# Designs tried in a protein design chat: VHH binders against Small ribosomal subunit protein uS2c (rps2). Part 20

Target 1, 281 residues: Small ribosomal subunit protein uS2c (rps2), of Bigelowiella natans (Pedinomonas minutissima) (Chlorarachnion sp. (q06j20)
Amino acid sequence: MNFELKNFNTIRINKNQTILIKTTNLENSSKEDTYQFILKMLKAGVHFGHKIKKWNPKMSPFIYQKLQGIHIIDIIQSYTYLKKACKLVYSKSLTDNYNTFLFVGTKKQSPIPNSIFYHASRCNSFYINNKWLSGMLTNWENTTRSINTLKYLKVYQKTNMFSKLSMKTHSIIDKKKNRLEKYFGGIQNMTSLPSTVILVGQHNEITASKECRKLGINNITILDTDCNPEFVDLFIPANDDSSSSLNLILGELQVAINIGRQKFCENLKTWKNSSSILKQI
Short names: E, the ipSAE of ESMFold2; O, the ipSAE of OpenDDE; V2, 0.75 times the mean of E and O plus 0.25 times the DockQ between their complexes.

## First folded at step 11 (VHH; framework vhh_vobarilizumab_d1)

Design m1 (from k6 with G50A S53N; at its last look DockQ between E and O 0.69; V2 from the best seeds 0.60)
Fold by OpenDDE, look of step 11:
Structure m1 (fold): chain B 281 residues (1-281), chain A 121 residues (1-121)
Amino acid sequence: as target 1 above (281 residues)
Amino acid sequence: EVQLVESGGGLVQPGGSLRLSCAASGFTFSDNYMAWYRQAPGKGRELVAAIYNDDSTHYADSVKGRFTISRDNAKNTLYLQMNSLRPEDTAVYYCARDDYEWGSHRYTDHWGQGTLVTVSS
């Protein structure tokens, strides 16, 4: 699909299709930059929802139109909500308590697990991309035990004692370690509950969402046209089925996290330096 | 132009209460992370309380249970209710805005002039 910016309120998708962009109070320094980014989102396929028949009516406020049997998501709202989400995670990353982020997406045979891993890793965040096990957050004690077991087994396998074990015993230990790694590997260094969960694939991650709600953990979810907006604190209406869409959205989030963390570190340095100057006086 | 103007500071006895206000202008107040900082004599500036874009809040351990940060978006005003004040709370209190400019990967910080809070018998 070819996209062309006609003016500050109109984008042509193709020769016969035009999207009218409502001028919102965009606090951007340049309207042109904003629209260029929207074009980028469109090129990434962020606006593509599901088939018309596969939708949640509660998503109607975020649906712009129907096109060739597919719901088109309001790209302006996608932009607005993504911006809000980025500001939020940025601010969370600035705090003294070192807020942690957990990326969650486990839908098999989709681009979600790989995207989750990639972006979580790039911002030194935690992730669940294989399977959500019931109670991962609500039964944190058990989760911690599993994590500790994983850590223990990893160390044990490096010892001379391990080398003296039978092949059968080796196999048992390896299987257990591998299983734990599969499910808990992305959270093996998580020492406390996350402050924020970024969730992709609401239907597959309903248990995770429920646990977040129960514990009062902030949940940011990418919502496609088949999702329920009532289950999340903050959401981003967007295509959750394409790698390009996910990478754009999760990419922006992880960059915001990294920048916030960087600023936090700079602030700390400033404070330390100020203290040192005062000590010299 | 972004402006932050603090008010409400003053002299109070230990155990007393004060309410600080910060009048904000020049930006969309409701969409921004806002915070209160304080700087005591001879000490560095420290975070006291923050209110996020989703209206969740964060407090320094030293003020938890005593201070409450809130905002009135209609009035573009940030508040800090300070109860059970202690001598160690004596400081200049600053209102702060921290905004992440999405897309450009830039951030902007703004500070008020500060308001003095003195807790003394």
Scores: ipSAE 0.516, ipTM 0.815, lowest interface PAE 1.0, mean pLDDT 89
Fold by ESMFold2, look of step 11:
Structure m1 (fold): chain B 281 residues (1-281), chain A 121 residues (1-121)
Amino acid sequence: as target 1 above (281 residues)
Amino acid sequence: EVQLVESGGGLVQPGGSLRLSCAASGFTFSDNYMAWYRQAPGKGRELVAAIYNDDSTHYADSVKGRFTISRDNAKNTLYLQMNSLRPEDTAVYYCARDDYEWGSHRYTDHWGQGTLVTVSS
């Protein structure tokens, strides 16, 4: 499937209703750079939704058309929302020493867990890619106790006192440590609640989404055509089934986070140097 | 052409209040990141408050509970309400906008001229 950007000026709500979308962001950006990025999104398959029968009707405003038994996501809206999300995570990274970002995606037998781990690791961020345990954020005291237990066991297993324990005790401790590492390894260095959570696979992460809402933590969610946008404040309508789509979207978020952190560090150096120069006189 | 013009600075006694304004033009104001920074004599520039493109806010610990950032998108104006002012709040206050050009993976920032706030008896 090939799409031509120049004709993307309307959003179809349903077969009898359309609205004109303003493409002001496209017109305010370099048109060639925007076109090339949208081609990259199309090549990555960002626009391929789920089978028509699996759709959620509330995603109708973000569906461009039906083709070959699947919904095609409106790539211009994918672009627009991704741009907005990247600006947000950049700005949050800019305004604090280290805004804590938590990437969440646990759907087994999908590219989601590996993509989550890869991108969170490359922007100095935390992740949950195995299973979201109820209360991981809303019961933060219990979570920190589990994290502390994991850290303790990792050190304890290296001691000579541990080496002298029975084989049964070795096995019990090793099993406990491995279980904690599975669920908490990606957040073991997280000292406080995250400021922003990036979610992939809404159906698997409903509990995480509800915890973010209860705590007032912003979440950014990739929503495929079978998802409910009413549960999310900021989302990117996009294919969440393919590695190439996920890596493009999470990669752009990763880069935005890194650039904001780089700007923050540059500001600290510049402003400290200005203060030092003034003190010299 | 992006323009940011601060106003509302002045001399105020400790415990007093002051409201800073920043008139903005040359960009889409309603969903942009905007912030207030300040620079006191002998110190580096520091973030005071920020408002993100999702309207969430952030405050430095030193001003939390005393200062409120807000904006009026119809007037393209950013505000900083400063209450319970202390001598330590004395600084030049700058309005700032920072735009991330994610296609190019670069950023551009814009600064106002600054407005002086002096908290002294």
Scores: ipSAE 0.613, ipTM 0.862, lowest interface PAE 1.3, mean pLDDT 82
ESMFold2 (binder alone), look of step 11: mean pLDDT 80; pTM 0.813

Design m2 (from k6 with G50A S53N H58S; at its last look DockQ between E and O 0.48; V2 from the best seeds 0.63)
Fold by OpenDDE, look of step 14:
Structure m2 (fold): chain B 281 residues (1-281), chain A 121 residues (1-121)
Amino acid sequence: as target 1 above (281 residues)
Amino acid sequence: EVQLVESGGGLVQPGGSLRLSCAASGFTFSDNYMAWYRQAPGKGRELVAAIYNDDSTSYADSVKGRFTISRDNAKNTLYLQMNSLRPEDTAVYYCARDDYEWGSHRYTDHWGQGTLVTVSS
């Protein structure tokens, strides 16, 4: 969706950066609220893409302009897609089996792993933030075995039997446990394939994306200007290199998940109670 | 005002088919989560089928392969095609909209009055 900016409001983000925001296409009941949120997004740096030379041409529809050698992402589209994504994850959280969300982002020396951990934890979701191992989803049996081994080793270390082992054996067990914890710690309680994957850092997580596609798992990805929109079911065009940007986006998603889950629980209670009343009549 | 009106319920023999419709007004279908629920006598309400704002669908295990949820955005109508109906499918079927309110972090839901589906020989 190429948003042609007909009415321009100038928003000064930094001393040297002026971005023109087109507010005319905002379809929200509260235009002011939407505007304020978009300002928040801009302040968080959601609109900052990569260097002009590092772009994927397929992202052209989501690029608003070039500024000082950097692509500026269309913040209105970012907003629209974020809103859509939030509605989606909310609704997914309403469905049967308390839908499982998996947050994935492993890019080293970036804010992504910490942000993934933080927001996944806040919505009691699973996460992979260290390294994606090939086959984590497509070879679920093997993943399950690894998870079970981790659980076993954790329990074993807490038992008196562990104290009877040689130092060498202890060291071996500790190393194995630590390795498993490193890779599977965020999914140690995941008993089935996730229903939805939220992915940050497409280039680093291409394997995860492919596995999702292969398995028909819904994949929501934050896409920066260097990414390929063809690899995802739903995406949010946004800066994926900034902690502030990621926290804003993932924060909204995790809140939506929490609210959906809350409603799910409320519904279950209500429906159970209704059935009980009917049985008494 | 959001309104949902179900139709198409009735008596059908086991193995038969029925198509439910939900006429919606007061909102745009394309941007909303829509679902069919049912409540059998003496049982709690349960989700039957859902269609998400990305047009993906979800079904209860009990109806997978037999029921199909769809929508016509031009007509603002939600459909539930029910094939191979079973006695256990007997219930009042409800159309529902559930919307996540952006900004407020709240939700709103709306329900139709329901339509009775009876599967009996």
Scores: ipSAE 0.838, ipTM 0.940, lowest interface PAE 0.6, mean pLDDT 90
Fold by ESMFold2, look of step 13:
Structure m2 (fold): chain B 281 residues (1-281), chain A 121 residues (1-121)
Amino acid sequence: as target 1 above (281 residues)
Amino acid sequence: EVQLVESGGGLVQPGGSLRLSCAASGFTFSDNYMAWYRQAPGKGRELVAAIYNDDSTSYADSVKGRFTISRDNAKNTLYLQMNSLRPEDTAVYYCARDDYEWGSHRYTDHWGQGTLVTVSS
């Protein structure tokens, strides 16, 4: 299957607006690097959408063609939006104010929960891959109380006072701790609301998306052909059913975050030499 | 070739105001992370304010509410409005740009030469 590369001078801001961006002339090696990355995306199956009959017509601008009963996503747009998303998460990771990221994807019997856990863990980021509880972000005070209870129970279970308790009380406390770990383990070290939430599986994460919008938290979403682009701030039109596609997309976001975090950590070491740790914290 | 040139520094009394400018060239200005850093004598460089690729902003706690970062995309100029200046704001202020080449997994940062701000009696 062959795709014609589009001119990168045009970027869609939303479905009703585009901007022409003037770029400098690229040397031959820069064009080759772009081509090789697009080939990598094609090999990962980023462009394979859902069955034609399952599509959302609002994804029409991001569909290249129909092939063997499925929609083929415009890989040039996938490339363009992925580039924008990577630059954004990199820049947000450079400072303390915006360097908290939350990966969300809970669709059972799909590669999404494992991919979410894998990539968030590898960039010191937080995740929800089991179940989104209503109010996890919009009722942050309650969520913080649950996180603090989890931390307390983990310490308490190691005390001598805990070892003196009855077997029945042991079991009750263990059950409470295990429940809290199940739902809050991925955010147990999150001390404030995230600046950016990365969502996969829009249909399963509607509540999370609504909470982000209410709180003004940046929402980056991988959108397949059966999704609604009107519900997201920044999206990447891409295959969300394939492990290889998800791992490529989330992997690029992971790397961008890691590189920005490395620079942030280097800056933090420099700042500590110039001032007390307490002043900077 | 990316170039950043700061201006607007000077001597001002406590409580006064200054507006720093950073003229930029050699890149697409409107979609870039840009920031102001400062370095006081005998101290390391610290972030003062940043404006991100989505035009959101952030500030160091020590300047929040007193300083405002902004940019004019038509003039390719980054600004820092500094109000209610204090002696501890005395430093050389640097304009910075940071660009991520996502396909190659590399970054390049660019710095201006700095402009001195002195807040004294």
Scores: ipSAE 0.556, ipTM 0.838, lowest interface PAE 1.6, mean pLDDT 81
ESMFold2, look of step 11: ipSAE 0.537; ipTM 0.832
ESMFold2 (binder alone), look of step 11: mean pLDDT 81; pTM 0.819
OpenDDE, look of step 11: ipSAE 0.735; ipTM 0.897
ESMFold2 (binder alone), look of step 13: mean pLDDT 81; pTM 0.815
OpenDDE, look of step 13: ipSAE 0.807; ipTM 0.919
ESMFold2, look of step 14: ipSAE 0.523; ipTM 0.816
ESMFold2 (binder alone), look of step 14: mean pLDDT 81; pTM 0.813

Design m3 (from k6 with G50A S53N H58R; at its last look DockQ between E and O 0.01; V2 from the best seeds 0.00; counts 0 for: pae O 14.5 > 2, placed apart)
Fold by ESMFold2, look of step 11:
Structure m3 (fold): chain B 281 residues (1-281), chain A 121 residues (1-121)
Amino acid sequence: as target 1 above (281 residues)
Amino acid sequence: EVQLVESGGGLVQPGGSLRLSCAASGFTFSDNYMAWYRQAPGKGRELVAAIYNDDSTRYADSVKGRFTISRDNAKNTLYLQMNSLRPEDTAVYYCARDDYEWGSHRYTDHWGQGTLVTVSS
């Protein structure tokens, strides 16, 4: 526990920076546990937004202050919304282990694609981290055909018939398979539309957001200060440019998903054992 | 202390309706996943309907279109409206709450005592 928090409702970020926290603004959790997680978020840089001139005024309610030409995101709101999002994905994964999560983030030359792949892979979820093609969800029939073509080409490339093709034909087929792997590899085992989509980098993923809205698919979006909160139902105001911030946020979502899936499986085992006992009696 | 008390069960003829209630106390009602589960004689417990902290809902395939989950956050009460009841809906119905404490990566669940619903001619 920080001495300053005990006495003055403040969190010291470093020697030159202090923010004021009113304990009455926090949810019913241990003050020490909440303080420690907020400190972790601050150390990860969750609160650093974009330059002031790049901001979207609709993010004003989620901005705490200006610092050195950058907007500082209200870390208390980041904490609150992250907590709500984690509870939501936990409970969705608890009620149906077949509940599918799709992680989307394609912004080039950023930590987003790699973080998306890493965390989706660690919770047996799907991902799109290269490019969102228009209609990937709204035209699911066409997407399924592309997935099936990818699976076919993967098998076909291993056959003797393929090895006998001309070098030109071999190259054409390799190029087609590589393109399909690039766009569809992360969803190749997705047999139905996802129940929840986690988006990072709203500007790059506007089409994905619109498709989710059209289909009634829940999305959870990390919103930096240059984003529009009106396009999403559940969002986490946070820094989306730093690897440490993304890994903290996506990591908590990943863990919540895994725990909910584990609970679902444990419930099934418990309920089967109870049924077996009743049948014996 | 978390308390969940179900009521509204009883005997009903096939095609009839019942409304179950679950009075809740000891937690922030709207912040929690709430659900109805049921256990028929000789069978395991199964999910019937769920309501999430964003008020979205989910139903088991066997009850879709017949059952409606809802809640009144001001009264801390969860409801299950059951219409077009069938003999296979006969079960003890349980109100359940699950909460995820994300800071510690732990969860807690709480169950009501159950209320019996019997659908028979």
Scores: ipSAE 0.670, ipTM 0.885, lowest interface PAE 1.1, mean pLDDT 82
Fold by OpenDDE, look of step 11:
Structure m3 (fold): chain B 281 residues (1-281), chain A 121 residues (1-121)
Amino acid sequence: as target 1 above (281 residues)
Amino acid sequence: EVQLVESGGGLVQPGGSLRLSCAASGFTFSDNYMAWYRQAPGKGRELVAAIYNDDSTRYADSVKGRFTISRDNAKNTLYLQMNSLRPEDTAVYYCARDDYEWGSHRYTDHWGQGTLVTVSS
């Protein structure tokens, strides 16, 4: 799709399709920068919702138009909510306490699992992209046991003792290890509950969302037109079906996390340097 | 200057038909969403029909199956074909530019002067 900025209020999608963009509520100092980013979002397909018949009426406030049988998401709201989400994760990353992030998305035959892995890894965050097991967060003790078992088995396989085992025993251990890695590999280094969960694919991750709510964990969810905004405290209305859309949204969140952490580290270094008695020696 | 000029209104008997036209000028007609509204005496202005850039349409429930909105981009003209007219359709009909919805919010940039449609025996 070709996009053209006609003016500060209108973007042309193609020769016959135009999206009006209202920037009156945007607090940005530079309208041009905002429009450029919005264009990027449009190019990534962030505004494409589901078929008109496949929607949750509660998403109506976030739907701009129906086009060719598909709901078009309000891209301005997408932008606004994405910006808010980025500010939040940035702020959390900037605090004097190292906050952890858990990316969750397990929908099979979708770009979601790969995107989750990709962006979680790039900001040294945790992820679940295979399957959410009930109680992963609400039964943290059990999760911890599973993680510890995984770690134990990994170490054990590297020992001389492992080489002395029968092939049958090796197979059993390998199977167990592989199973644990499949479900817990992305959280094997998570020593406490995450401070924030970033969730993609609400319908597939209802259990995860419920657990977050139960525990009071901040949950940022990408919401497509078929989702329920009542289940989420923070959300980003957006296309969750395309890799390009997901990569843009998760990418921005990932970058925000990294920038926050970098700033935190800089502040920490400054503090350590200022208080060093070594300066007096 | 943006201008919208409605025409085609008049007196018609119940069951009759009218075709309203809206001549648009001062802007790229093909790039804008267009709509028809109406206002009956003592009532608020209400959406009758809207047409999007992809030619998809929306109608008020009260006019579904009877009214048809269409556009001719070459002529910069918006149309409203009204069939099976009823006394309750009596109103001033307005052409509107850049009519679109953001959720429950309706936005309209410009209005025509309106044309009166009277349905009476």
Scores: ipSAE 0.000, ipTM 0.207, lowest interface PAE 14.5, mean pLDDT 85
ESMFold2 (binder alone), look of step 11: mean pLDDT 81; pTM 0.815

Design m4 (from m1 with S104K; at its last look DockQ between E and O 0.01; V2 from the best seeds 0.00; counts 0 for: pae O 5.7 > 2, placed apart)
Fold by OpenDDE, look of step 11:
Structure m4 (fold): chain B 281 residues (1-281), chain A 121 residues (1-121)
Amino acid sequence: as target 1 above (281 residues)
Amino acid sequence: EVQLVESGGGLVQPGGSLRLSCAASGFTFSDNYMAWYRQAPGKGRELVAAIYNDDSTHYADSVKGRFTISRDNAKNTLYLQMNSLRPEDTAVYYCARDDYEWGKHRYTDHWGQGTLVTVSS
């Protein structure tokens, strides 16, 4: 689809269809930059919801219009909420303590798992993109044991002792390692509960969402028109079915995390009151 | 799209035998744990048999020695050979793709439509 900025209030989707931009909700001083970014979001398909019949009425406040049998998400709200989410993860990354992020999305036969892996990796964050196992966060002790076992096996396979084992034994160990890696590989270096969870695919990740709520962990969720906004405190109304949409949204979050961390590092370098022994070296 | 289609169910007399088949498509069959479940009228769905990637198997106590789960990876087909059938084996049998077992919890992500097995004189 081709999108064109018609004026400061409307964007044309095609020759006959336009989206009204609600400029009253925009806080940015540079309207042009905002419009350009919104255009980018539209090009990425962020505004495409599900079929009209497949929706949660609770998402009505975030639905702009019906178009060709699908719900169109209010792109201005998408932008606003994305910006808020980015500010949040940035601020957390800027704190005096290292905050960890966990990206979660496991929906099979969708672009979600790959997008989760891609963006989590790029900001040195943790991820679950295969399967959420019940209790991954709420039973952290058990998760830790699994992680430790994985780490142990990975090291063990590199030892001379491993090379002396039979092929059958190798296979057994390898299978166990691979199974653990499949589910825990993305969190194998996570030593504590994450400070923030970024969740994609609400229907598939309801258990993860519940665990976050139970533990008081911030949960940022991408919500499509078929989702329930009451399950999360912070969300981004957006298309969660398109790789382009996901990459844009998760990409912005990933960049925000990285920028925050960089700024934090810069602040550390300028820290004059450090009692670190490193100052003595 | 992941699909599991069961076949082979029917009416059989006590002591008889049936062989169920499950045709799998839409995923790498050889890389997945597969299982048979059953649900009798008024009862919950229960695990009957499971086969793992290494071809190791697990059976419910009620079917041990009578049922055999197997797989043909070349045909993407799961089998359940049921011998010495009993009236209490009457149920809808479901093929399932299982993902993982953690503790006492089994994670199944796909089910077939089921096939009815009736054991009656």
Scores: ipSAE 0.023, ipTM 0.345, lowest interface PAE 5.7, mean pLDDT 87
Fold by ESMFold2, look of step 11:
Structure m4 (fold): chain B 281 residues (1-281), chain A 121 residues (1-121)
Amino acid sequence: as target 1 above (281 residues)
Amino acid sequence: EVQLVESGGGLVQPGGSLRLSCAASGFTFSDNYMAWYRQAPGKGRELVAAIYNDDSTHYADSVKGRFTISRDNAKNTLYLQMNSLRPEDTAVYYCARDDYEWGKHRYTDHWGQGTLVTVSS
């Protein structure tokens, strides 16, 4: 049974502090389902931004309040933008192939690289979680050469000719292959430019964002309170420092991609087997 | 509740043009993926063009540069402008809507009844 939510609810964040949310801005006919998902986002810490003095003033429209020296992100806007992003990647998965999605996040000493790898792997998508090299997309010919070199070295290291090389030469080749695996392993099966790039950690991924804009590639970015929304058209205002927040957001994108891919595959089977000639006989 | 009604099909000579319309009701039009599919006699259904909830578009390679998908959110109407028509474009054209209920991790789709386009000399 569905119930209409009140205009405002309060959520206790600790014993002596509360957050007020305005539920009249919530979408769809089931306010209870929306409210429960917002509670899940709050428990994951999606709304915790950076310290007030680190903020970017251009994030002001997406900040709800200041609390304990921290900016609090407007959770209603986080919900709305996440919903839009999930619907978008689902729909692109209906019409896309394996080279559709590239997850990017390289910030060292943060949960970002591991979360990027985990979620991209779970939806058979591509990733760059170590370092974005300038020109990875805009110089696609050079990137393709590096991918092909990686594939070549993986095979070459198994040959008898390689086993006969000196220990010094062995080490040089092994180091080259390991460097290529580190930077290109997540895109080694990407045969063309991606249609959609998902970015986390804008400060570390400025070059990737600029390359997407130059190439006209759709770019979905998680923006914390210290980020510049003018560098991206599609974004999710959210905490990018917490494993819980990242895994919730990237997990929803992962699920949307998988469901769209499942429907694409089911449609192919159904439509091939239901030819109009077969029905006319 | 959700209804999709196609119109604008007909007989056209090669090189001609046709504009398909899909009148929609029963949902928030601008929130949804919408698309045109087609099915030629004896063949499977295939995607022709799509418009996403951010208004970006996608086209099958066989129609790129010749067909244009668009929508009018005020009129709840999806369009397909088909130019430089070829005999291989002959098919029943279907309007489709697909909604992802992301919080419930499920989808619902709806289809029109189709409108026939025949391209013949």
Scores: ipSAE 0.679, ipTM 0.888, lowest interface PAE 1.0, mean pLDDT 82
ESMFold2 (binder alone), look of step 11: mean pLDDT 80; pTM 0.809

